# Ledger of designs, part 361: VH-VL binders against o27280

Target 1, 266 residues: o27280
Amino acid sequence: MDSMNVPEVLEIKRIVEESESVKTFIFSWDFRREVRPGQFVMVWDFRDEKPMSVSLIDPVRSEIGISIRRVGEFTDRVHGLSEGDLLGIRGPYGRGFELMGRDILLVGGGIGMAPLAALADEATARGMRVDALVAARTADELLFLDRLEAAGVNISTCTDDGSCGFKGFAHERLLTLEENHDMAAVCGPEPMMFQVMRILDERDVPAQLSLERYMKCAVGICGQCCLDDTGFRVCAEGPVFWSQELSRVREFGRYRRDPAGRRVPW
Below, E stands for the ipSAE of ESMFold2; O stands for the ipSAE of OpenDDE; V2 stands for 0.75 times the mean of E and O plus 0.25 times the DockQ between their complexes.

## First folded at step 15 (VH-VL)

Design ia47 (framework fv_acasunlimab; at its last look DockQ between E and O 0.77; V2 from the best seeds 0.82)
Fold by OpenDDE, look of step 16:
Structure ia47 (fold): chain C 266 residues (1-266), chain A 118 residues (1-118), chain B 108 residues (1-108)
Amino acid sequence: as target 1 above (266 residues)
Amino acid sequence: EVQLLEPGGGLVQPGGSLRLSCEASGFTFSKYWMSWVRQAPGKGLEWVSTISTGGRSTFYADSVRGRFTISRDSSKNTLFLQMSSLRAEDTAVYYCAKWYIGRAFDIWGQGTLVTVSS
Amino acid sequence: SYVLTQPPSVSVAPGQTARITCGGNKIGSESVHWYQQKPGQAPVLVVYYDSERPSGLPERFSGSNSGNTATLTISRVEAGDEADYYCQVYDESSDHYVFGGGTKLTVL
């Protein structure tokens, strides 16, 4: 019985402004508690609690980073915090990414690049060749480009408005890239992930995809993050799934459940 | 029916060479990593080698590195294991195995016996 | 090299519950898979990702992972469950697939 389920109050060590809407909050971390790219933590601001992906894992500095996009009341409050302020963090939870092979492809959209940035660091540290397709609506929403470049990642960008890189969506850019990889990791808007998964499947590239769902407990008991038909709990069996698993999930790429459990389209 | 068939086993002298094959059917062979796992008589399972879907990456157990070569032909749905410099300790039933998820193996061949003896 | 330790043998009466353990210093941080192998047959995957069950396997088979020990549990054991059982992990530090030594389950 590990203390991982008890929120630990941590001081914000640093804040990195990644974009206008995204900040990375850095905390001191005891790495006796293992954390993997793709796992998430529950962030508590003493009023509400939300799941957030780990975007930085630095055993040398004994730090982790959590990248948060401003999207609502909770994240507005968190974005108002300063270095030295306190947050509650419990976890990590869920299934993280598994690295296979020597050549990997990362496909990320928006804040979905958060866990992939952490994965990129691990992969490059292991001497893997990493290609990253980074997608966003506009150039100013592209995340972690400098960090990825510094890590030796081969970056391709695409933007909806064409303000940077390929004009179009991630799956469209992917179609223009001919090289195959040993495996792929994907994270971003679910419609994007759905299309990317299709292409990767056609190319015989094993793929892992990180899903986003409403999570309340993070420990697989409340059922809020259950996926239809399969009964997969995103917090327990995920959030990282293999494409073979997601192929069995009817709702994938089509709809999600809101906090009330109603179906809402993407 | 999903199956893996492993012909090619047999008796070989120490220092000799042997090529195993594994023919896949009933699933899309090209979509899965493939592995060889061996089992010496009366002993446990030992991983031998793994190859990625496109054959871009290969992995080997320390015990066979430099002597064994894994390869695949997607057009023939066939996995290969070229064994050279065979030793008595290489004597085993050799299984081909299909990658599932999380580095588990969900489909196994019936195995082929390789005996290295003078 | 990473080593997984299994008891060499476990005996259980029909209808009882068998528990087969797999020990390793990193077992708590690695996904464990289990295989059943009957005499003269190829291994069969019975549990993956610590506790997931492949389709077609009876609910009698379950897996858990706690601390440095993974456990395969077979409830309501039948004569047909008599086999060798192997745990397996992937060692990322060495890029090796690692099997336990195997456990012979005898149904009395």
Scores: ipSAE 0.916, ipTM 0.949, lowest interface PAE 0.5, mean pLDDT 95
Fold by ESMFold2, look of step 16:
Structure ia47 (fold): chain C 266 residues (1-266), chain A 118 residues (1-118), chain B 108 residues (1-108)
Amino acid sequence: as target 1 above (266 residues)
Amino acid sequence: EVQLLEPGGGLVQPGGSLRLSCEASGFTFSKYWMSWVRQAPGKGLEWVSTISTGGRSTFYADSVRGRFTISRDSSKNTLFLQMSSLRAEDTAVYYCAKWYIGRAFDIWGQGTLVTVSS
Amino acid sequence: SYVLTQPPSVSVAPGQTARITCGGNKIGSESVHWYQQKPGQAPVLVVYYDSERPSGLPERFSGSNSGNTATLTISRVEAGDEADYYCQVYDESSDHYVFGGGTKLTVL
């Protein structure tokens, strides 16, 4: 079997508390195994295995960071770990974000900022101008602001409840921002991404969106991560899709699938 | 019917100028990055230039930078390549090409021959 | 500048499988696209994103990409497949498109 398909047991080198509900776990990483922003890894706690976004890619220190929001039993167990504890990591998997042009707009909601923070680091390192719209339900859930500012990213914020920045949804804030960019990258709750995608399409801004789906094999063989209409597998043809790919998908923004593949509402 | 048409080729002397055009139909021209790709007789494909949506950013191969200017007019669904200071090595069939997902080209014009000769 | 290397020619008998390679440093980390060009015609996209097939292309065309080599595979080759084939990537560091030198497929 390819090394990407077998978990490597790695020691947690450092833990960064990004918010009360989000931690970044940092591991030593051999960069002969390339990692791109928007790719994901499968995190194995020796009982269960879940896909998680790579939020830090640091070849100079030979480190990757994986940001995990505490939302259930698996993530509660992982959040209870300390530096020196072990996790299994396999990957990376999936299609990452592709960069083109001189400037980029990032639109991130909640934990969706994790892969976008990695992308922002790469884009700024390449000399691109980076604008980021960082959205969350509340001020306490706005992620990576200090890191983005340190990287030279131009930040706009919004919160659903108005506790910080613009009060409202990300797409409403987007309407008040500069219209033109060479490209955009979007990651967050699927209803948010749908609304943002429509605005970017009207502005003729090519956009890539990162979708989260339940994944079983992470190599694209099992079909559990498929989108309706197209048969796209989130783990193989995605998780990052161009907006043109998603415009053919009636499922996008309307419903999701549980681990058994059944349709459920958002 | 999705189509790209490139009239405007011809014979020109070294040091001369020529403007190529590419008329798009059957798709929403303003939504796509557009490129020029050329092919010298008997040779392979060589990327020449790319323009972003809205014309915000332009990119050029090193061999043509400073001599060629790419532009677009969304009201006319037309892509342009203004070529100046032409050289014999610029002799080629020039294709316009439409951006496709993954940074590929899905639609190509049939090409127009530019010959630079004294 | 990033360089893509293709063999100048490949010969295959009708009904057999043709494999056309595209070499590049860490090309497995790139999205590789493939074009078919028949004499006197414009290129036609036959594979994108390493292995995806545009609508209307026969299933006989497929692709793979890993390590330092991407491969276009044409199964059950027909006389009509005789053409030049080019691989292409996008070099993010320069914002340049890069084509391979091309491979002439001959069907004998």
Scores: ipSAE 0.744, ipTM 0.882, lowest interface PAE 1.3, mean pLDDT 88
Fold by ESMFold2-Fast, scan of step 15:
Structure ia47 (fold): chain C 266 residues (1-266), chain A 118 residues (1-118), chain B 108 residues (1-108)
Amino acid sequence: as target 1 above (266 residues)
Amino acid sequence: EVQLLEPGGGLVQPGGSLRLSCEASGFTFSKYWMSWVRQAPGKGLEWVSTISTGGRSTFYADSVRGRFTISRDSSKNTLFLQMSSLRAEDTAVYYCAKWYIGRAFDIWGQGTLVTVSS
Amino acid sequence: SYVLTQPPSVSVAPGQTARITCGGNKIGSESVHWYQQKPGQAPVLVVYYDSERPSGLPERFSGSNSGNTATLTISRVEAGDEADYYCQVYDESSDHYVFGGGTKLTVL
């Protein structure tokens, strides 16, 4: 649609404080433009434009939500906004998650729980059994636990410091969880996703992983967004990939690219 | 070489039973959802049934539900379709097919003719 | 019950461009895959994820998907492209694979 390439100026209807560093901005949305979990929108503050995953999709209330972590100048400015203020939104863009089967495992780290929270809503509405492993550095950085509980999701937690649930990393906690799922969806720091993907592969569980890397263009192809070996492009072909696609990519889990396109280790 | 080989077709009377098999080679069979797709003579492709990697979840087209059973044996790299209460309209070439990203099918068996008559 | 609609046949001259459509309610939100089937042979995946090509397939095959219509485009058509073509989606509400009725491409 041509309208997807022009930012719409939308009023912030509600702001939910998820943590000290994360807020969800809720907007009225016309669902004649379909939005699926795992897709992203471009958020414009009338100075800069950044890609953000959709974290709430509510056709009954005609609302979408976008969860934003405070990490730099753009996100700091957006966090300073109030209900009634305006933001430009365009999209949605990218491949969303694809559901299949009767049960799904969600593995999320930090802000990576944002797109998985939207997926959890869709999966539960579809009648799937949903198990979620929610990981963070500390207890106060665990996101969406109340929302997942309200949706009927079976929740396991882990924190690096042991302040809530299992003390350790997501992949260490995953080894103690049920081995049988029809599919899985994973989003979080790339080193975490790599380790989780390896375990799911050993368990013969097909998985989708969302790569939220630096993106310099909204819909175009750029060298910074490319994966090696197969030439996958996050802006055009992602952000959601099947594990079978990522298993052929040398850089996945090993290094990333900075804004200048240089390889940076995790 | 990546292959799906189907040796189990034949002629069956209406109301009879037949089991089809599909033997996989050249890839790790246990890691993929598998399906059966059929094609009646001169007609189009029709999906029949799908099974998850662990075999716990199975799905069937409305036309075969309650009559057909899909199963797998990953130790033998083999997919099965047990067909019962066969009808003339079940006459078709049956293909096994391997799951691919996007929920497509990348590898297909050669097809096995099942004829249901007199 | 999701339904995909294809024209029964399409004719094209050698060297021209063939376009085969696949209609479905909000199909632009689905991942559409395309198969080529020649007489007596199993189907072959020629386009997946709307517009991606499997390794080894000619660049003459491409696809698009928006709104209520997905399209398979075959440029610089050759006699060897004569075949039946099927579109396919996965219906998440039922966990069913859905195929279109097929389109016979004739190269005259």
Scores: ipSAE 0.847, ipTM 0.925, lowest interface PAE 0.7, mean pLDDT 88
ESMFold2 (binder alone), look of step 16: mean pLDDT 92; pTM 0.943

Design ia48 (framework fv_acasunlimab)
Fold by ESMFold2-Fast, scan of step 15:
Structure ia48 (fold): chain C 266 residues (1-266), chain A 118 residues (1-118), chain B 108 residues (1-108)
Amino acid sequence: as target 1 above (266 residues)
Amino acid sequence: EVQLLEPGGGLVQPGGSLRLSCEASGFTFSRYWMSWVRQAPGKGLEWVSTISTGGKSTFYADSVRGRFTISRDSSKNTLFLQMSSLRAEDTAVYYCAKWHIGRAFDIWGQGTLVTVSS
Amino acid sequence: SYVLTQPPSVSVAPGQTARITCGGNNIGSKSVHWYQQKPGQAPVLVVYYDSERPSGLPERFSGSNSGNTATLTISRVEAGDEADYYCQVYDDDSDHYVFGGGTKLTVL
């Protein structure tokens, strides 16, 4: 379908400063093209195109939001834009999160809270009880706490340096919590997600994990994904995968590949 | 081998009760949501009930809510469906089915016939 | 209550392509799964997550899902493909599994 792959030029309606390094860009959206939490769009600044997770889905206001962390040339340019400026958007793409049950645990690290914030809105609107474990290196990198609180989410925080909440890593905090959820959703640095997944698997909690590196596979850039150099292939389209799919992938949480195909530790 | 075995069918009069069981083998039963799906003679598949891994959350089709109770015993790898106040329209082959990614069913029991008749 | 609509029957000649549709309001936003059921047997999962295939199933089974219609496609049809086919989704709002009414595939 041509229309799904052609960028639509949209005006930045509103910009929310989430932190020193993160902004949410809000656009009017025609919900005849439905968007689900966990899906992403391709954002085009008329020079480069990058995949970005959708962090706000608001059919009542006819708006979507895209949260972007400043990490390089493209994101620096986008962060320099103002309300009224234009960006190209195409999508949505990829598998979104799938809800089941009466309660859900969200585990987010840094910018990984962006797609989980959209999921939290959907889960609470659906009547689910939502518990969120929000993790970051420092207190100033914790994202969406006010938005989650406004949505009625039960929040636990965790920082590596102890500047807010539990001092330590997300998986260490999770081990101290009584966990009895119908499902979980996880998004953040891959080593964090791997450790969290192991704990949830041991507790018989089905979990979905969002892996940013597979967003390009979902739009056909990679096509086939081989996540294990022993010949194991992940045929499912990302970025959201069930823990059952990832538990058989040896490279998940252990190493990635450089442009030459060599293994690089996290 | 991966399988679900269902011995608990039978003939019951209207208003009666019957308990179905489904024993799992060849996979870690405790890790999966489990469901019951039925099929009336000559008709299509109809979802009946689902239970979460820990057993605390249960869901029912409108047609059976209040009359049927789903439960599980993960130590015995067994799924149950307690049927009460049975009606003629509950006559069907009942399948237990295992959750699969995407919320599909990848493993099905052989089916057990429940006939509700005077 | 979410409803899935399937044609009651589809006929195809051996070696040709069969297409079985599953209609639902905005079904493209849901994951669709497909089951094959032969007389006297339990259903068998043949396509899940719209287009994924279980290990061991022939590559000639494929699926698609967009807008208001999902489609199961069986290429190079064989006599052994005669069966009833059911589509299925999970309704997030109700936590209910929903099945289509089934399509009888006849290989002529």
Scores: ipSAE 0.795, ipTM 0.899, lowest interface PAE 0.9, mean pLDDT 88

Design ia49 (framework fv_acasunlimab)
Fold by ESMFold2-Fast, scan of step 15:
Structure ia49 (fold): chain C 266 residues (1-266), chain A 118 residues (1-118), chain B 108 residues (1-108)
Amino acid sequence: as target 1 above (266 residues)
Amino acid sequence: EVQLLEPGGGLVQPGGSLRLSCEASGFTFSRYWMSWVRQAPGKGLEWVSTISTGGKSTFYADSVRGRFTISRDSSKNTLFLQMSSLRAEDTAVYYCAKWYIGRSFDIWGQGTLVTVSS
Amino acid sequence: SYVLTQPPSVSVAPGQTARITCGGNNIGSESVHWYQQKPGQAPVLVVYYDSERPSGLPERFSGSNSGNTATLTISRVEAGDEADYYCQVYDDSSDHYVFGGGTKLTVL
């Protein structure tokens, strides 16, 4: 597994400004290292290393894209980089999304649309009908709408403040949408994912959910990546889980853990 | 407790029809995609057909498309395979199988022998 | 259509390691699952997602998948491991489940 565990230093070929706080960094990629939607890579700025979901997979152009939201010191430094600058990339890691059937519902919140954008590309290439519910707190935080539209995705939007589309939360919007999908994929804030999962379970729609919290260890056993009651490790066994796996986890959607391991409500 | 029960197969003449059933218990049948997989005597496993949770989408192996129809009745926890225009090469043990993560199968029925012979 | 190739038979002595291969074009990009089938019985899932084991199965069963070959590895083989083994992938471009032809493991 040397090729997966050793960072390759790659040149940033292009940077796409997705929003004020989100950029997509595009790299040439040798697809002898297979990459699937829902997988992540470790991004190394030669000081710190952080896990990032792959948001673009383009074997025709031999490119991958990684979308990064500015939330701290590491991401601030990466956002300061330009085309031509270098980053270390290793991976991919984790289980990707599984496609089944003729149609799929994507439900994404904020940066959670990043791995779902890659999935949308694959699903449309497979000939699936793709419906996407894109949710955010405000219109400025809705991501990938133009890319999804260009891919042939049927888009519904929802903002907490009503600044674009339906006014309300993703699960409230979902209740007003048709329920005839063969499968669903969900990624976003954990409270949103929990509510969406409950509705999809009631509708007998098999769903996959991507959990990106606690993804600090990509190459070995990491206790911080474990889920309550199940022992599943997000970086090794996830980040994508089926709803039936998560329905047995008490902490999913109810509480999280701080760096000291204490339970903190959402 | 978790099981798929196939109540029996049969003998049928070439060109004939037969319906198989598979009764589920011990899990929430309506939540899972279901499939039929067959195995001819002394041969390997061959996927036959799959149905989505709501029955809206159905998929068939090329060898049976147009001749077989998969269906489900979630109120009875039962999966069906209606077989028509049967051929000698359809002779096999037919298993119903429940979807599992990775797009695998975790629960299989005991198998139902279908013999197509004059 | 996608094709999975398995050797028809593999022989191993008790206590040794058996390796059963599953060949497919770029199979490393697929998720591979493995089933054990004993005579007169239904198949049993022994490895899924290339390398994961179902709850309750011995750690002697493991898997790997890269390039054009997936491998089921059975360590410290016991007489009770004698069975037919099938690999399986899901071709999501056609919504088809694809099985390998099967490998008969003989414990000599």
Scores: ipSAE 0.747, ipTM 0.857, lowest interface PAE 0.9, mean pLDDT 87

